# Designs tried in a protein design chat: VHH binders against q84jc2. Part 41

Target 1, 232 residues: q84jc2
Amino acid sequence: MSKMRNLVEEKFLEFYESWVIQLELYLHQLLIAHNNNTMSETELRHLISKLTTHHKAYYTAKWAAIREDVLAFFGSVWLNPLENACSWLTGWKPSMVFRMVDRLRKSRVVLVEAQVKKLEELRVKTKFDEQKIEREMERYQVAMADRKMVELARLGCHVGGESVMVVEAAVRGLSMGLEKMVKAADCVRLKTLKGILDILTPPQCVEFLAAAATFQVQLRRWGNRRHYVTHS

## First folded at step 1 (VHH)

Design f3p (framework vhh_ozoralizumab_d1)
Fold by ESMFold2-Fast, scan of step 1:
Structure f3p (fold): chain B 232 residues (1-232), chain A 125 residues (1-125)
Amino acid sequence: as target 1 above (232 residues)
Amino acid sequence: EVQLVESGGGLVQPGGSLRLSCAASGFTFDDYAMYWVRQAPGKGLEWVSEISYSGSYIKYPDSVKGRFTISRDNAKNTLYLQMNSLRPEDTAVYYCAKERYGTLFYSWSPSFDYRGQGTLVTVSS
């Protein structure tokens, strides 16, 4: 079972590196579409569809991986320390993307009042969903401090392989709870992303997706540069 | 116990109108997106309309856009579908469905955890 952890990490590292390279290529296409104003609505919709399919592929791969080893996603080896520090339940914090949306009010294509109202409703709902997830995580953490779990932890510290098996079974149970929590958080992410894209026009979607991808790519570069400077 | 009870179906002539209702119980109605789904004879399920928990966001496929109107009354825990300019192709059993995750929009594709018994709509001629 412990051998599967290394395999999951290796497979997802390979997937993630390829996924980020493709994201960067899509970012270049988004920036061209945004700056040159030469694309039809049909062409913009096609580009937006490529991005949504790309993000869907990430969550498909992630959910398969967390089924096997959810703990690999807490302090992930495919993320640098800055990316890990900015993580909320193994990914981006959903409400953070509304800061990117706020920039659209100053863009080439301004938001109409109907869109502003819908985005504010979505923002409120996203915050509410985040709070629900945070309460669930708190309940999960409290359950880890349950009397039974504390007793099992004490036993695991003092006895050999026979009690290690009992503790391992308990940890496996805890991992199932974390998988459920991570999937719930990812569902809030997906719904927030889809909600924003459903409210925005195709040119606004392109600008939003470009801003989001730019931030993700730059955060990775900032973290990699810091690691290089401090650890050479 | 989640329960969805559809009503309002019947036999109508082409060009006619019907209003479907869905009475919901067993869950906090105003926390969930709702949708109407239909199944025509010999065909699979087709999503007809979606409405957010507040009623502010509404989506339709091109096949019914401009003819059907989804709405909800959160005070009455009731979902509605106003169907105008009905065509023989609209003949189906209509179900109301509860969004699985209690969100503003269902995920990347339609996702529900409960479907009612359905109400039959027949458009003949």
Scores: ipSAE 0.000, ipTM 0.224, lowest interface PAE 11.1, mean pLDDT 81
Fold by OpenDDE, second read of step 2:
Structure f3p (fold): chain B 232 residues (1-232), chain A 125 residues (1-125)
Amino acid sequence: as target 1 above (232 residues)
Amino acid sequence: EVQLVESGGGLVQPGGSLRLSCAASGFTFDDYAMYWVRQAPGKGLEWVSEISYSGSYIKYPDSVKGRFTISRDNAKNTLYLQMNSLRPEDTAVYYCAKERYGTLFYSWSPSFDYRGQGTLVTVSS
């Protein structure tokens, strides 16, 4: 990760480092809450709200950044290689969280039949949405060798003047398509997260969020150790 | 074998400063949260500070907040406690303590299983 960073990468890196620090703080609170059976439902809901707000803040920042340079998120410099390898369209794969829910079910978390049914419905929907996006992305990638890309490649042999303007226009066009795809993926992520939290009880939400945060933190930690990289 | 060796204690006047160190060995240091705890004469063990494996999470009790600073160097397997504005009531044996669990788990409660021999801090005129 010795690549020169552009302004968008630098700004988002700074943001993400701070965001991860805060996530770790919330993780600790979630762990305490999980082990404290005396906390009221109101208190639990408040904690859940803090986490959801924190996640919303991430996507707010992300969407602002991708408007400027969506390409920065393809090969995110603020992530280690392990994190990047596990990324699906610049983030976590939505269907992955259902495995976390399954793990919870095998623990002390008891889901009623109604919850199980709703979760299954959500899983099916999420998977369907993922596949739609994947097909669209594939179509987009196959279609990359279009007129614009051919022109871009040809102009790459020339320097300066009108050629630069044409190249910029072509890149902008490509970026717009990618931005649309990333936003679509993020929408599926947010809907999936919201869906799960709506199905689970407050105590279950706390446990789920703790598991999710733990996974994220550990993945980052493992990747950093593996590649001797420190991001935060 | 887990080993924690504290150092840096001594006699200091009220308002003075000390920096404690803890050398860790026998375990993967950067997998564990670390703690400072203290025991004053005739009193029970008191929690003084907590720091996560990465150093991103830090917590203090009100009794030392604003005066003490916990930090760690994972490359050196060392834990630190910077103590400023020391008070007579800070007199105690200070211990470095290792978190019990080396892996974050959403079902686990924070606790420690090992501590060092301690280093004495005496704050007196």
Scores: ipSAE 0.013, ipTM 0.340, lowest interface PAE 7.7, mean pLDDT 87

Design f3q (framework vhh_ozoralizumab_d1)
Fold by ESMFold2-Fast, scan of step 1:
Structure f3q (fold): chain B 232 residues (1-232), chain A 125 residues (1-125)
Amino acid sequence: as target 1 above (232 residues)
Amino acid sequence: EVQLVESGGGLVQPGGSLRLSCAASGFTFDDYAMYWVRQAPGKGLEWVSEISYSGSYIKYPDSVKGRFTISRDNAKNTLYLQMNSLRPEDTAVYYCARHSLYYKFLGSTEYFDYRGQGTLVTVSS
């Protein structure tokens, strides 16, 4: 009666738990660096590089997993209900991180006008990429209900050699389309993260990454304790 | 099949003007932001101008700001670059490029996935 996990779900759950533990360790290092203004630029750059590599490792593992089973990432078993409720196309919404950038306006190291201009340009570009992906997802959902897909679904109710093959091909096409959408969304996330880090100084990068990691870790803790979600 | 075909390049004297055109086919043109990029002899690609899918947002680097104007005609699937007050340093092959949703991890910061064959602009004499 219990839900059984497939191999992709089991493997990624194990990976994700380990990945989050390492993120918490990096968050500790970011907070120490933020509070200690005596660290060299070389030391700060090395810490920023560790975080960048950590995020790249996540997407490397994710893309390997979605190649096998993209549906595992919609309503993921390794995320709690609050994390799943806050997901946009299997991950964080790219434009959300600019709210964390706004925190830098209250930091000891203030943004210069040239940085503000570049961040606003990146924000606008990120929002356009998000809107394009949202339109593609809407088209995908609408296509599921068009007459051709409905006819293929009806055909699948009548078991026969050729009918079965046609239905199987259609299902594979839907899965491939969804995988492409998820990868597109992840690429917007990575472009946004890299863009922000390229604009900011090392101390500002540390503060930004600390804010982002803090939010991710706290959202997980809140959801696991059900402080904001009473039903799962 | 995605195709981008540039035209309008040529030889022009310093201070002169040229208008470049790019004919797009094989995709829904009004769903994509578009770029003009250029490559001078022996140098890398340089971003020249950017326009949103609707035409409402336009950006230029300081090197061409005030001299170049990007525009688009979504009904005709065509992108334009009006170049005024041309300088010898503007000599380059000019490419029309389509915005990419995808990021290539290995050392690339390019924001486009398709580029035309290019059109040569020579500012001399």
Scores: ipSAE 0.000, ipTM 0.159, lowest interface PAE 15.3, mean pLDDT 81
Fold by OpenDDE, second read of step 2:
Structure f3q (fold): chain B 232 residues (1-232), chain A 125 residues (1-125)
Amino acid sequence: as target 1 above (232 residues)
Amino acid sequence: EVQLVESGGGLVQPGGSLRLSCAASGFTFDDYAMYWVRQAPGKGLEWVSEISYSGSYIKYPDSVKGRFTISRDNAKNTLYLQMNSLRPEDTAVYYCARHSLYYKFLGSTEYFDYRGQGTLVTVSS
């Protein structure tokens, strides 16, 4: 069913579309950098910095948006069903990026033992953080049938006056909890990404980022072939 | 110097078709997403179509969706707009424009940094 978009959805959709355009542009640059092997370390670091800044901009916008309506991100209208199906708490699952790193290792990318060790440590930490969030989410979901939800249910279809205020308060309470969970997940994403980039050399970072961007772009394309995303 | 030169505009009857071209020079064409925008008489600029550097990402407003097709040939440094089922309300000067990203969600400016001189499309019986 087509949902009427609220203002937050509309604004973020517009933002995301532009963001994706730029991501694809950066992907092109990453591929060039990867293939030419003529760029200096300084140039590579600059490119990496641009991409990291781009990702930070996404989360800046996201956090601004979820502050207004976190529910918009649970069923993101700017994503196709495939993208949504692959989402964990409104984004990519942090532990999945280690599979990308594993693929790099199986390619021409050679990681030294020290890097491998650090990556494994980071993987364990990331997994632990994910599980912690999942447990918290489960607890939150089970606790949904609390006093606020009971009050909300009692109001039924006759919402007006004071009842509206009660409903709003209840929804705000729920939203705040969800917002906290989403932010926690995003923090794990950002920390994981930073951790990986800190372990890898600039050339390796470029290859990793290219792989990640390619995956994101292809996932979107595959999904769009089967299901159209409504763009405003 | 960055140059964008539009061509292909003209007079066409309602229901007709036109194909616009934009020749790009003075920059690495395949490093930029591109747009078509239009300006009808007495109106502001309207976004018409968007395409990424590789063409793998494309979007349209509802006003032209299903009727217009944006494409590009990076080998020829050329952007295209196939316009079918033209309507009188499509009458405008059409511009190709080069992408410039500003994060609009937090407060934004223009989404392009350069545009051509435009080509006039008139749809009239």
Scores: ipSAE 0.025, ipTM 0.367, lowest interface PAE 5.9, mean pLDDT 87

## First folded at step 4 (VHH)

Design j1 (framework vhh_7z1x_3)
Fold by ESMFold2-Fast, scan of step 4:
Structure j1 (fold): chain B 232 residues (1-232), chain A 125 residues (1-125)
Amino acid sequence: as target 1 above (232 residues)
Amino acid sequence: QVQLVETGGGLVQPGGSLRLSCTASGFTFSDYAMNWVRQAPGKGLEWLSGISGSGGYTSYADSVKGRFTISRDNAKNTLYLQMNSLQPDDTAVYFCAKEYDLWSEYYTGSSFDYWGQGTQVTVSS
């Protein structure tokens, strides 16, 4: 509600729109690489590195932004309602990427047994890490409700600088708790992404990254199409 | 292996300016968000400003917004804080802090994984 919160939302909106445009350009390159048998292993590794760097750029920007205003990432203005509806703790649910990995098993270039075993091990670890975060989130939401109710009751009974300071301290504590949970979730996301890329061959990495980027871009287009204002 | 070294602190008059620098080594500088944090005498740590790995996004605490500017030079592995309109309340030890490793196997709840030694800024007449 503050002017500073609106400025954070505006700044990240500008950053995100530029980031998505670059993602679409990389997606185009991934699709060309996937459909053409002309790129060397070195060229494929370079393209994969560009995508990895691009995702790192997003998360470093996100972490800078959440330190100022983590609440901007819950119900983000730079995401359409469909994108927001699909969010789990301000981003994609880590285990969801294994649905894209399942597509690779149906691909003409099949995964070898060693890769399948490593991917299943990673899937189990990812689900375990998600469950830990979900339990922390549930405990936090219960505690947040109790704190909010107590602070609201206190605020309703008292006025003055002392009451304002107590409320501000409580809000700061709530924001710090959310920041910790968002960071934990982002670490699981990036660990899962890196783990998959480390297991796959460069051609398989390109196919996987193309599938992931295609889903992200299409989800945005589907949601934006629904919200386009058309006047005839 | 990871090292952060701050320079540029000193004594300055109220209303004056200083530019702090932080030279980083031992990690891929452009892959991490970087932060400035301070600690005033007898007080806790206060986060001041953050910058994304590419430098494309910056953030500021209310207490320094409009007066301080964060920037980075990834070619030189250097982080900067331009401080203008300094006030006596800005007197503190200023620390360069590396954002927690996003690729970490375990998130410990720590805000930052590495800190510099700090540089003293004193604003007085």
Scores: ipSAE 0.379, ipTM 0.741, lowest interface PAE 3.2, mean pLDDT 84

Design j10 (framework vhh_7z1x_3)
Fold by ESMFold2-Fast, scan of step 4:
Structure j10 (fold): chain B 232 residues (1-232), chain A 125 residues (1-125)
Amino acid sequence: as target 1 above (232 residues)
Amino acid sequence: QVQLVETGGGLVQPGGSLRLSCTASGFTFSSYAMNWVRQAPGKGLEWLSGISWSGGYTSYADSVKGRFTISRDNAKNTLYLQMNSLQPDDTAVYFCAKEYDLWSEYYTGSSFDYWGQGTQVTVSS
């Protein structure tokens, strides 16, 4: 399946490049909206909806891809080394988005007490959900060192239909376990993002989404410059 | 009211082909990923194939790669599964499934929130 896995990686790389280009276009629109007080609430909600749909499209494509090759998302070829180094279970660490929220607290955008309370409650819940997933990943890694898995790896060194079938079943089980954990992490990401957007006003949502998109785009640009220097 | 209706199943000989269709209503079809899942008699559910909301990305289970092709027509709210080189082991009830709405208040981590009634595919032994 290595030939088919390479093709899957190429397909997702093509998707991701297009997705990032569109994200940069949306970021431009967010920055214009943020610096311009003439946009109506309806116009702002429409822009927020476009970003929400864009992120939904990413996770829809990702979940389809991980069913086929979840390992492609651990050290992804469509991400530069810096982006990969900053990944937590194949994506951004959910609690990191609250750093973008902290900028809203310090800006001229006024967060009312009720919003501050709800954001703090969401932050605490997100942190607990992260820790739960981290414990599950730790259990998974410990299980990989189990004597049975070591024995199955040894069986994979022998030629024979029975040995090949047993190893293939074990590898399938391994991939299914990783897929489950990646999806759990993505669920925390999406619940956290939705939760923040549900608490914030449309102008605050625009500022938050602009900060998040700016960070993502700049991280990619910083990493691409380094890659050019070291690999060209 | 969300509805998914599968058609196109039937009896076919080994090596034959069938095209399944799933007509969707009650939701914005073009906004959701769609999947094909099957259940053989006395066995559990097996995921076969998925397609993104735009049709730009597709994925397949190893058991059907190279034999089945998933596609969609967003203008017609219809999902398709072209099945070639059918084998007796492909005998099952085939379901189309809507991917869970990640932005829904009901999201619980399940992969699918709505299923069709299914269409029977029987590959003669």
Scores: ipSAE 0.006, ipTM 0.247, lowest interface PAE 10.2, mean pLDDT 80

Design j11 (framework vhh_7z1x_3)
Fold by ESMFold2-Fast, scan of step 4:
Structure j11 (fold): chain B 232 residues (1-232), chain A 125 residues (1-125)
Amino acid sequence: as target 1 above (232 residues)
Amino acid sequence: QVQLVETGGGLVQPGGSLRLSCTASGFTFSSYAMNWVRQAPGKGLEWLSGISYSGGYTSYADSVKGRFTISRDNAKNTLYLQMNSLQPDDTAVYFCAKEYDLWSEYYTGSSFDYWGQGTQVTVSS
């Protein structure tokens, strides 16, 4: 069965494909920096700034898009099925990035006690904020099954302009609720990412960003291979 | 010090066109999304259009979709709004607004942290 795309889906697909290509280029630069111990702190900070600006660009475009159609972000057409399966409220789960931080601690990069303490405090706060959003999502999903929503769904089965308009008004209300939740989740993501980068030194930031970008790029490649066979 | 200065407003006949400009200073213009917002006499603020930092994504309110075009020139630190097929109900003060820094720990949602002084657009028959 074919899936029709609206203008928001088409525009964001074009944006996202370009955004991922640029992410791969930045990943290449991060890997060069990781292997080059002679780069200055100023050069490393400049590279980190490019990555943070790139991530801010994604969230800025996403928030513009969800103002028009938040539902496009649930089961996104610009993501392959594997990327969609790994999604938590339209993006990465904030607490998962601490697993990438754990890899830094096991690598050749040593964290000082003050950094370890701050990262643990940030981890606890991130899990708290994440759980708060999960409770909001549960309440939203339960509200979908209440008597009023069941009644609106039944009305949608009747032929008539009045029934269609009432259902469309309800869908608009549901979309506004989802937009609020997606923005709340994105705020937790951005605060978590910023928090980690503020705690880490520039070389440690490069290792963290390289790990994160590698995961994003590889997840996309793994999912895309499921649907494509290269011919000789 | 952040400054946003709008120009290009004026009196225009119904069906006419105007191009608004907003010159930005005091921040790295190319790193922030920008928006156009208007306020008609006796009415509240109405968001019209937004553009991503690179210009790669644009969005529009239904009331202006197909008639208005947002664009930016990062080399000139300038935001534009091309307004076509203007109608009397487009009469308003038009504001250029900087998107709140989503990277800030104090961000409380999609809001604007700096506004221009506004430029008056009057569509009269």
Scores: ipSAE 0.131, ipTM 0.542, lowest interface PAE 5.2, mean pLDDT 83

Design j12 (framework vhh_7z1x_3)
Fold by ESMFold2-Fast, scan of step 4:
Structure j12 (fold): chain B 232 residues (1-232), chain A 125 residues (1-125)
Amino acid sequence: as target 1 above (232 residues)
Amino acid sequence: QVQLVETGGGLVQPGGSLRLSCTASGFTFSSYAMNWVRQAPGKGLEWLSGISGYGGYTSYADSVKGRFTISRDNAKNTLYLQMNSLQPDDTAVYFCAKEYDLWSEYYTGSSFDYWGQGTQVTVSS
């Protein structure tokens, strides 16, 4: 049988569009909660839990997709060019969220000294983890230029059953390396998000999540002002 | 305390169908992606299919696309694999595997943190 084209791009596009619509609905709820000073702690924690679950749903779907085709995430057709330009290893850069935390309003609850200390400790840990992944990315890119890869590229110009199989095995190995790197980056993202939410009070969590969702939704809207064409 | 138990394996003739089940306990099933992996006699592990926590996304290896269907019932903590048009090359031990816990540790290179004991599928006449 001829080689079949992977449809991960179309399938994940459908998933992502649905996921973003639900994110906008949650953002609406977060903005209402932020403006309503009568909501109980239990009600706020329930809303925060919905957002946490929603983000987990994204990453479980992403990991299923990258196991099939990780390269679809290094030029995602479900993201517009502006969203793609702002990505770091297929998603948001973990250390970036601390800029959002720094701008939390004092109108509801002031950050206490203990929270500031814990957030600084988390920031330092997050940047350390981020740098480890960046070093691995650099090592991966350098490995692409080694003698074995150059020889495999040369052999790929001479189509034959055995040389084709060797090239396919090498390409699969490269994809597995990228899968590992993307998963490592996603783990840092989720640990950073959970860490921030564990340190903040429920009203501060709602404010933080509303700011994050607003930025994500607005970035998509700004980029979509251009005509987006898939598979161009 | 985490347990994954596969059932539904057996002997089937070429062209036949079989449905595998995996019952999960000890964790919040709906929060994790689940996977099917197989190992044929004398060969390495081959990933076959994955499904997201809420079932919104499914993925398949090229070798099983169009023949196998993954699904889950979160109310019953159960993962399924419907296998159609079975061939002798599908003979293997089939494992249920839980996706790595995204909240617990730095990614160590392991895609799965828990595996079932496996169920044998034999396709022969």
Scores: ipSAE 0.340, ipTM 0.719, lowest interface PAE 3.6, mean pLDDT 84

